VHH binders against q9y6x5. Designs and how they scored, part 378

Target 1, 379 residues: q9y6x5
Amino acid sequence: LPPKLLLVSFDGFRADYLKNYEFPHLQNFIKEGVLVEHVKNVFITKTFPNHYSIVTGLYEESHGIVANSMYDAVTKKHFSDSNDKDPFWWNEAVPIWVTNQLQENRSSAAAMWPGTDVPIHDTISSYFMNYNSSVSFEERLNNITMWLNNSNPPVTFATLYWEEPDASGHKYGPEDKENMSRVLKKIDDLIGDLVQRLKMLGLWENLNVIITSDHGMTQCSQDRLINLDSCIDHSYYTLIDLSPVAAILPKINRTEVYNKLKNCSPHMNVYLKEDIPNRFYYQHNDRIQPIILVADEGWTIVLNESSQKLGDHGYDNSLPSMHPFLAAHGPAFHKGYKHSTINIVDIYPMMCHILGLKPHPNNGTFGHTKCLLVDQWCI
Key: E = the ipSAE of ESMFold2; O = the ipSAE of OpenDDE; V2 = 0.75 times the mean of E and O plus 0.25 times the DockQ between their complexes.

## First folded at step 16 (VHH)

Design gc82 (framework vhh_7uia_1; at its last look DockQ between E and O 0.61; V2 from the best seeds 0.00; counts 0 for: pae E 8.3 > 2)
Fold by OpenDDE, look of step 17:
Structure gc82 (fold): chain B 379 residues (1-379), chain A 123 residues (1-123)
Amino acid sequence: as target 1 above (379 residues)
Amino acid sequence: QLQLVETGGGLVKPGGSLRLSCVVSGFTFSSYDMAWVRQAPGKELEWVSSISGSGGYTYYERSVKGRFTISTDNAKNTLYLQMSSLKPEDTAVYYCARTEYKYSGEWTPFDLWGQGTQVTVSS
């Protein structure tokens, strides 16, 4: 039987939640599989970019999804969560579900994973659900498992996306132990439902399952605001993305805009595009705006209208609060093995290996995940 | 057409009770998480309570927990908010809202609102 892989994302699941809260179902999943405690995600640490990095193995500058909100100056196109279906934005890379589906006797399925409802390189997932936050996890799970079990050609790669604990993290802040405990409990229960469903259908033993996330969450406060209007007139620039990484499109001389912003706050770094730190791998794409502002952890960039979010993400990808985890189970994975850290781009070559796919050029390192796999030597 | 219509508001004395209703039309009620939010005079919009589409989960703002109860009647396509032990601080326009989450993680995860119903708690 061809190998099968289900990739599951719980949006905004910060890695240290595993240390601070109880997850009976997830812990059982981990006990019978593997855990990577910290996954260093890509900068910026936002949903669309990181989900696409997982399935492409590329930094954001390479796969072209550089933010949740983007602007292309040449085409004058805008990208946002309400306008994300134009292949123009996705075609700078080839996601794994496309690669998989182009193979003989294979198909791909997706439940609301970013980009999966878009024809990328003229290929759309054989089975997919349009994003709808009102659709329950159960319905998503039912569709995914149905496709995994009954499709012809067989679904060999599937993705499943869920919005929590991100939504709640934004609402309550990650430091709200009472509310986050409730939310995380629910997530653990959903993982229980997932495992139970797979067992019920006879998929559990033969299906490789990866449970991961795109980013973490940091605590914000109304006392930690950076008001751009205090530093520069709004007429001097167009805001493409706001917080915690602002993308600035100057309407006047870039240098003038930069000079007005560079000392705006001691809690914000201001970069010309060419001066963006190399470690971010966030420079070599036309969709990155001429100036970016990066707020310190826990600080929020605002205009005159203040944000009321108590949690946020998108910050420096070296911050532990931004890091998700990865757990996996299945015939490809060891049992009871824990690994400290990988890069999020390392997931792609691993998945390709599991599925027997030739990976496209990517930024991942297969060697970083060898210890997770039963067929590899652990160095 | 998508519509939410709130009723049940009024004037009540402190310690009194009210039951708000929200009739939903134009969509499958049980498929959506629903919420009550309120806005007091001169104050910002405040989340009060939410209920999952399945009805399995209910959530409350701290200040209303133990006093307010959110519920649904799927057969009637109606959302309810039973309010008890009302306080002057509960005076506000109460809105029924349908939940919509986006990848961006917007603070206000609501895409549909009713016209609101006035609740006034005064001695």
Scores: ipSAE 0.024, ipTM 0.370, lowest interface PAE 5.9, mean pLDDT 93
Fold by ESMFold2-Fast, scan of step 16:
Structure gc82 (fold): chain B 379 residues (1-379), chain A 123 residues (1-123)
Amino acid sequence: as target 1 above (379 residues)
Amino acid sequence: QLQLVETGGGLVKPGGSLRLSCVVSGFTFSSYDMAWVRQAPGKELEWVSSISGSGGYTYYERSVKGRFTISTDNAKNTLYLQMSSLKPEDTAVYYCARTEYKYSGEWTPFDLWGQGTQVTVSS
């Protein structure tokens, strides 16, 4: 029987929430599995980019989903937020569900993971749900478990995406302990429901389950705003993305736009595309704009307006506040093992190994995750 | 024939309570996030509270937290806002509105609105 894997994402689940709040169901999951305390995500630390990095093992400049709002200078196309189904945006990489379907006679199933409702290289997930934020976790779980048990060819790779705690992190900020405690308890209960459902259906002992996230969350404030209109008139540029990483497309000479921006605020860095720090791996793609502004942690870039966001992400990927965690359980994983840190791009080659798939060229290093796996030598 | 109809507004004394209702027709209530938005005289629209269609996640503006409770009755296609410990600052026209949460962590602009119901906290 081929190995099976369920990949679950709770959007915006910051790693240190595990230390600051009680998660009895998640802790029971970890007790008989593995925990990676910090996952260093890719820059920019946003939902679409990092979800696609998890399933491709590529930096954003390589897989082409470089932000949640994008402009491609070559084709002059604009990426709309959330539900853009144009395959053009997704075709610069091959996600694991496509590889799973093409290398062996196997099926993939998806409950709303970003990209799974799009035909990528003419291949769409065998079973999928169109994105709708109002579909319950229970309905997503019921569909995934039905497809895992009742499909021909067999579903060997399944994904499940959930919007919390990201939505609450934005509304309340991560420092609102009362509201975040309530939300995180609900999430822990959903993890309990997930485990109970898998046990009831006879899947638990033979299914590999990964629970992870795409990024963390940091506290924002009305006292930490960068008003871009105070730096430069909007007639000089087209704004492709605003905060906390602004993507600037000049309407006049690039150097003139850069000079108006470069010393405007002590709380943002202004980069010409070629000067973006190499450590970000955020330069070599036509969808990365000629000028990028990177706000300091907790600062929000605005256009002469207040921001209602009390929490945000997208910041420097070296910040611990931007890091999610990874927990996993199943026949491929050790029991009771804790690991400190991996890179988010390392998840893809690990998943390919578990499923017996040949990975496409990627930026992950299998050696970083091998200590999690029972069939690997770790030294 | 998409329609939102608010009721339950009125005059109440400081410290009092009101329950606002919004009856929804023409769409599946649970497929959308629903919100209460208010407008005080001479001021801009202010978001008050939202509830997710997917699992009853509730969100509140800071000044109403602990005083207001948002809830739904799916069988009646009705959104509620239970308001307690009302203050003069809560005086506004209250609208129910429809929105959708995006992958980006943002809600769509409120697209379908009710006619509004007046809440006056006075004397």
Scores: ipSAE 0.391, ipTM 0.745, lowest interface PAE 3.6, mean pLDDT 91
Fold by ESMFold2, look of step 17:
Structure gc82 (fold): chain B 379 residues (1-379), chain A 123 residues (1-123)
Amino acid sequence: as target 1 above (379 residues)
Amino acid sequence: QLQLVETGGGLVKPGGSLRLSCVVSGFTFSSYDMAWVRQAPGKELEWVSSISGSGGYTYYERSVKGRFTISTDNAKNTLYLQMSSLKPEDTAVYYCARTEYKYSGEWTPFDLWGQGTQVTVSS
């Protein structure tokens, strides 16, 4: 009778949306379960890195997915959203679905969580959907619930990924109340559909469900651009990633590239790799480039062109605008409990505990999440 | 062969309505996001509206919101733009175009375009 867990991510769901918008279905979910009001994510606050941190419990420097766009100088390999299937990029860690499905009488299922369609350590999720952003939430949910109910060996760990409110957050910005209200209403309806489907299938009381996100969203503007071409000729470096954390591979002397960039804008911090603040845990991986540029909140680094985004993420992980939330319901969780904050890396050891798995070495602290769990003493 | 074909343009008086169609061939329509983009005389291309491949999410440029409705008919492999309360400022060549959303938080550049259909709003 192994315990079951469904992990759901709504990409770009900023924590304070819960205070600023109405979510009747999500609030009912929370009322019968637990809420963590702020989850402190990992730097950089981008989609691939933070989704992998959730399922590995590791900082980005430790799991090797350090950005949405990466370059490895030793192997000369490039990572991008069009070239994300090479296990090389993912193999520096073991995500929880791999550990789970290697246990006796267990399978894992996935509806588009980053990495679940990659054979990591020669192991791909037992059931999965190839990534396709045009597949509806209903179809993703239908596949996940079918697998949870009908698989042998049983699916004990499942993931479900949805692109909103991230897509709309980029398009409109988090301050566009009219558009974001409409988008977030649709998200709440999807949460209602998820709960109703689980109740219809008889899963609601015995399945543990985590609803969380990878990062938030901050407002951007055409008035807050940092034009990199005004500071340095593009011939002096290779650009690995652009905004809001630029990854710079010098083609000439590193010190000269640094000197050309250090005074480029008062709204951008320029770091040599060895000078990146320790609190970022973002130094000790070959995929982190020799120079990074970190824009201030709401500023966009561009190459002499305008930006079409009105919202973005990737900024300093101390910023409240970058923080998602976590809600959970199920037999492992208390009912009606609210917790102020955890680290995103803490989710992994908590999930391992719920599933009865031995966690791999990680950066999470199980003690930070004990108060959420009925089988733990919170005193 | 990959193709987008727009129809339904024409001459309309201010306050009138038109329905543009874009018939898609040569690819799986539901695997992509679709958009309408317009170009007024002497102006640059302007994004008008987008829809996800399954029709779940729609997006509108500020000046057309509430007047235009984007939709799809997956059985007919057709994208629509229902335009109402038309203004002289809506006069343009209207293109349908293909894109997709990625984990990176960006839509890809439009990689397939139709030939365009002329919409003229004039008394």
Scores: ipSAE 0.013, ipTM 0.459, lowest interface PAE 8.3, mean pLDDT 90
ESMFold2 (binder alone), look of step 17: mean pLDDT 83; pTM 0.853

Design gc83 (framework vhh_7uia_1; at its last look DockQ between E and O 0.01; V2 from the best seeds 0.00; counts 0 for: pae O 5.9 > 2, placed apart)
Fold by ESMFold2-Fast, scan of step 16:
Structure gc83 (fold): chain B 379 residues (1-379), chain A 123 residues (1-123)
Amino acid sequence: as target 1 above (379 residues)
Amino acid sequence: QLQLVETGGGLVKPGGSLRLSCVVSGFTFSSYDMAWVRQAPGKELEWVSSIRGSGGYTYYEDSVKGRFTISTDNAKNTLYLQMSSLKPEDTAVYYCARTEYKYSGEWTPFDLWGQGTQVTVSS
């Protein structure tokens, strides 16, 4: 009766992994559905910002989750993992589950998608799980499928989030073929479990399923460090976020801080807020700091320390290493269709169309995803 | 009372094996991510291995890959580190610690630590 959609995210699933590893379950899903080979995400290429862009269709400067660590210059509030549940940070946009619940008496369900355990505009997902990294994929899947079958009003939009392969990408780096092969095979098995569960419960034929991710991953090294302490003293600024995009709040004259940083490293670009490239769409928000430093791919910004991650993300969104993919299956989607590239902000208006929802104003272009859909004309 | 207690350390010859145990009390460790961290004489703390509470995901520092295995026994509320092919360079105090993977893609700082158990590899 009403169209239903399950949105699944595997955090940090670099598009290039699909070419370098075998995914029998994912390939069977794609054979009967659609594949977008590259999704161009938003800058900065981090988890919180991109997950919120998927469900709002907005650039980070518009939805307000501009980083994983933030400072709001107007209210003087600080955002961190310890206070990520403050609605203040999430209220600059309306995510799709809120719109879904406010139109036609529908319910939403969530297994740990970022923001779904926070009341946003006084509305929280009808069914949700508080974030806990130790809860198994199976338990998340059991709850989502139970809610899809046993809810009133009916659950028409459901989300499922999984932390891998991001956690392993950080620990091992994406070039560790032995460990990444093991991790990615396990993810493919989880995709197989997902499909099998939906088939056994009679949901598969009538449910639209999107499998995507928020960003990719690139290899880092002890040999590619940018030490800020070599260029500027800590007394001159407050550090809001460090790597690979540093957010600098000056304690002295902004121009003086800029002049100390501008020639610090050939592997880092230094921008005054008003000079941040327009292509980033990362300028018009009070949570974007007066000076932003952007490291080159694979370079890590540090404060006189030698330890670093072996893999990281957050880099320039034009880099293919930062791009995830999107695969989808269901009554709304063509079978066996491959598409080259969409923007991550295009996912939101496509999902609104599938669910019959009126989208809030957004930065996505519905025309970019029309070729994926059976009820649309494709050129 | 929250407590982590390590046992199983000792003196072993190069090429030998040891199994370290960490008994958890005051919380259910399967609800958290757990790690082994070591400190060699005169050196900084070095992360060795982690296991996700979600089950089945294990991580190792490069120098111990293929030689060490991290595992859990939920019924005994116990974390293990099976060490094989031990080298003199593995000589250190070994600590078990609690951590958590966050949405932001970062591991939290270790917030609970054991007292440590000494491992000495010498002929």
Scores: ipSAE 0.465, ipTM 0.773, lowest interface PAE 2.9, mean pLDDT 91
Fold by ESMFold2, look of step 17:
Structure gc83 (fold): chain B 379 residues (1-379), chain A 123 residues (1-123)
Amino acid sequence: as target 1 above (379 residues)
Amino acid sequence: QLQLVETGGGLVKPGGSLRLSCVVSGFTFSSYDMAWVRQAPGKELEWVSSIRGSGGYTYYEDSVKGRFTISTDNAKNTLYLQMSSLKPEDTAVYYCARTEYKYSGEWTPFDLWGQGTQVTVSS
């Protein structure tokens, strides 16, 4: 019968938290499965873009979710977390749950993964929860496990999303050991609850489970602010997104706006769209604005105000602080195997392989994940 | 009718303690993120502390860490702020407010506010 997969994301879980904090439940999960110590995510290292990259295998320029805040000049549409439901934004790619449930005798379930409450290509997950950050992990888990256990046609692909440690990382900063230890302990307990619930329901032995994240977190400071208002008047541009990658739509001559910004701070790179480094794979989409500003790690772009964030993400995806991890357990995976790194876009073709799905064209490389899988030769 | 009602303010000497309460009606407050926000005379609103509706995660502004404790009693639909080691700089009107965390990594603007309770710290 068809193999089953549960994909779990704990938002903002930096890879090195595993070495710097105690995770008895997650370490037991890893001991019985596989670990990828660092996952190189996509630029910009933000939540909506990276969650969509996991489930499509595509760079942001290719799947069209290029930031948490976007503007389309032709349609004059805006995307934000209060306005994220228009399929227009999501339809430049086909996420794995759509492909999965279009197969005979299969359905998909979702507990709040970004995009799963949107009808993408006129298809919405067979079972889903509308996004509400106040719904407990226990309720999300109970719904997912009920759907995995009781659905006809059977749920073969399920997703589960949790907002921590991202929220706490923003408020405390990743280097606040006392507070982050408390936060991460709670998350480890949730992983313990997940495993115990799956065992109690008889799902543990035959369900493949991936626990991963979209990005990490870096420490910020009031001493590391870049004040745009000191360099350029608001009237010269429209601000589409602010920090740490600002998206600038000029209202006057683009070269004049660029010239006002290029020497604003030595801690910020200013790019015309055509000059964005090729390694970012972040150029070939109309939703990417004519000028972007990329702050150095730990620097915050502000509009003449202080910042209350002590941690942030969105920076250059080469930075280890921006990298999540991936752990997995189940019949498809080896036991006790550690792998150093993969690209986040590699997760999609691996998941398609596990589920027996034909992947859409994508940027992932299946060969990068072969060593995790029992049915593959690791060379 | 959705309401937040703060009580427990008053006059306290420096070094003293005070507990603020915010009684919630018209919704289950554990389904939302809740915050305390204060406004000193002639100053802007300042976030003080917040608590997540799910998971019970708590957050504090630097100047109140170790002195203030946010908590909830779900049976009473009540949010608390326990304040200790009070300083003259803590003098303000204290509001409770409701918000929501979003995928973007931002809390939404506060969409429901109490009327506030005055805290005055002076000799």
Scores: ipSAE 0.400, ipTM 0.748, lowest interface PAE 3.1, mean pLDDT 92
Fold by OpenDDE, look of step 17:
Structure gc83 (fold): chain B 379 residues (1-379), chain A 123 residues (1-123)
Amino acid sequence: as target 1 above (379 residues)
Amino acid sequence: QLQLVETGGGLVKPGGSLRLSCVVSGFTFSSYDMAWVRQAPGKELEWVSSIRGSGGYTYYEDSVKGRFTISTDNAKNTLYLQMSSLKPEDTAVYYCARTEYKYSGEWTPFDLWGQGTQVTVSS
C-alpha cells in the first residue's frame, strides 16, 4: 500500500509557544515522533504565501503567491482572501496534492488548506472543503479522516487547516499570557482530538502526520505606528498591501514616490523592487510591486486610520517571532528526535520522499530533513 | 544498566549467510527505534537497517534490500540481522544502536551502541 500523509497547519503558531506554554497532547505526539523547533519560513511571512511554499517547496517569487493581497498590472486582477479562487494566481507552481493525485491509484483530500479549492493546472483535489471559517475543526477532521479511510482510489495525501492561534494572536497579541494560554490550550486539545480520532479509526499507526504552521506572531502596539500619510499623499500611489510589508504601486514617478518614502520612518526599510535584499528571495516576480516597505518587528504601517491589531506577522523571515515549528509522527519518522531548524521549503521534498513522488523543481533541500526519517541516514 | 551486545559475526564466503544478534539490557524495544550500522575499513559509518519499536516497520539501505532482514524478539530482548547473499563489500564491523530519545538538538541519531561484531566476507 502506498504511504499516506496528513499535513496539518495551525495558523500563526509561533515556535516559542512550545517553550512558554504547556502542550500535553502535542508533547505526547512529539515524544512518539519528531520535532523541528524552528522552521524558517519564507518572506513575506504571511498565510497564503507560506502555505503554498510548504506544498511547493518554492520561494514566493517562484510560486507566485507573493502576499495575501496581490495585484497584477497586466490583467488588472486582484487577489485577496475574499477573491482567491482564480487559478491565474496559483498556476505558477504545482502543489503536491496535484502531483499526488495525478498518480495512479491515488487521490488527495483537503480541508481548507489555501489553494485546495482551486483547480490548479486544471486539477482540483478529489476531495475538498470550500473555505469557511465557521466550519468547526471537528467537522474538518471528520471529513479528512473519512476520506483517508474510505476513498477509492485511496487518499494518500491530505491537508487540514485551522485558523488558530493566528486569529487570537492578532486580537490579543502574543504577549497576552492569559488569553493566549486559553487559546493555546484549546489548540492542544484539538491536537488531542486529532490523535484520538486517528486511533479510533485505526489510522494512527500507518498514517504519517505532520503538524506545522505558516508563521509566528509579534507584539504590536498603538505606540509603534508608521503613518504613511505623514510622508506622502495617498493620491500618489496605490496601496496593494499594507502592513507590515506594504506593496506600493506608484501613480507618479517611482523615484519621486521612493524619495518621499525612504525617510518616512527609522523603523521602516524602503526598497525599490530591484534593491530588495537577495536573502528574501522576493524579487523575481511581476506580482511584486515596484516599491516595498518593510516595517521593523512590532511596527505597524498605517494610513490615517489606526490599527486594531495587537499582534501581527509578515515581517522579516529571519526573526524568531515569525518562525513556526514542525512536529511529525508516523512510520516514516523517528521516535523522540528533536531537530533545531529547517527551512519551510524543505518540507516539500521530504513529503515527496515519504509519498514516493518525484518532486518538481523546488528550493528545498532534502538533506535538511534526512535526520527526521527512518529510512535515511544523517551523519 | 543500559547495554547492547552484538554476536554472530565471523568469516563467511561470498553468497553465504550470517545472523547477527544484539542482546538488549536496561530498556524495552517498544520505546525505541533500533538500528544496525556498519563500518568498513577506511570508510565512514553506514546505516544498514532500522526497525521501529512500535509498529514493527522495517527499513533498509538500498544496497542490502532483499538480502538483509531486521527483526526483534521481545521475549528475548534481542535484535537480529539476518544476512544472506553476502558480498565482499558487506565486510565491516556491525553495530547495533538505539535511537536516541533526546531534545538536545544534536545530530547524532543514536545514544547507545554495542561493541560491534566483525563480519568478513571473503573467498
Scores: ipSAE 0.021, ipTM 0.293, lowest interface PAE 5.9, mean pLDDT 93
ESMFold2 (binder alone), look of step 17: mean pLDDT 81; pTM 0.828

Design gc84 (framework vhh_7uia_1)
Fold by ESMFold2-Fast, scan of step 16:
Structure gc84 (fold): chain B 379 residues (1-379), chain A 123 residues (1-123)
Amino acid sequence: as target 1 above (379 residues)
Amino acid sequence: QLQLVETGGGLVKPGGSLRLSCVVSGFTFSSYDMAWVRQAPGKELEWVSSIKGSGGYTYYEDSVKGRFTISTDNAKNTLYLQMSSLKPEDTAVYYCARTEYKYSGEWTPFDLWGQGTQVTVSS
């Protein structure tokens, strides 16, 4: 029987939440599986870029989803959440569900993972749900489990996406213990529901399940704002993305815009594209703008307005607050094994190995994840 | 065809309570995220509270947190806002509105509005 894998994402699940709150259902999952305590995500630490890195194994400069708002200098197209239906933005990489369907002639199923409702290289997930934030976790789970049991060719790869704790993290901030404890308890209950449903349907013992996230969350404040309007007039540039990484397209000489911005605030770094730190792997793509502003952790870039967000992400990927975790259970995984850190791009080649797929060229290193797997030795 | 009808507004004393209702028709509101938005005299529209269509998650503006409770009754296609410890600053026209949480962590602009219900908090 071919191996099967369900990949679950809880958006914005900061790794440190595991230390500060109780997760009885998740802890039971981990006791009989594996835990990676920190996953070092890609820069910028945003939802669309990191979800696509998980399923392609590529840095953002390589897969082309470089932000949640983008401008392509070659084609002059604009991308936002409202424009995510255009395959143009997603075609610079091959996500695992496409590889699964084309290499092994098997089916893929998707409950709202970013990109799964878009035909990529003329291939869309065999079963999918169009994105709708109002659809319950239970309905997404019901569809995924139905497709896992009742498909021909068989569904061997399935994805499930949930917006929390990201929405609450933004609204309340990660330091709001009262509201975050309520939200995180609800998420743990959903993990319990997931395991119970898989057991009831006879899927649990033969299904590999990965629970992960795309990024963490840090506390923001009205006391930590960077007002761009105080340093440069908007007539000098077009704003492609704002906070905490601002993408600046100059309307005048690039050096003049840079000089107006470079001393604007002690709480942000201003980079010409060629000066962006190599460690970010955020330079070699036409969708990365000529000037990038990177706010310090917890600082929000604004245009003469207050921010409603008490929590945010997008910051430097070296920050532990930006890191998610990874937990996994199933026949491919060891039981009771804990690992400290992997890179988010390492998830893709691991998943390809579990499914018996040949990975497309990628930035992950299989060696980083082989200790999680029963059919590997880690020396 | 698509309608949002707010009721329950009125005059209340500071410290009082009021329950606003919004009856929706022409769509299944559990398939959408819903919000309460208010406009005080001479001021901009201010978001007050949102609820995920599944009913499992609620969100509040800081000034109303702990005082207001948003809820839904799917059988009645009705959205509620229970308001307690009302302050003069809560005086506004209250609108229910349809919205959606985006992958980016932002809420969409409100695309469908009710007629509004007046809440006045005064002596």
Scores: ipSAE 0.325, ipTM 0.705, lowest interface PAE 4.1, mean pLDDT 91

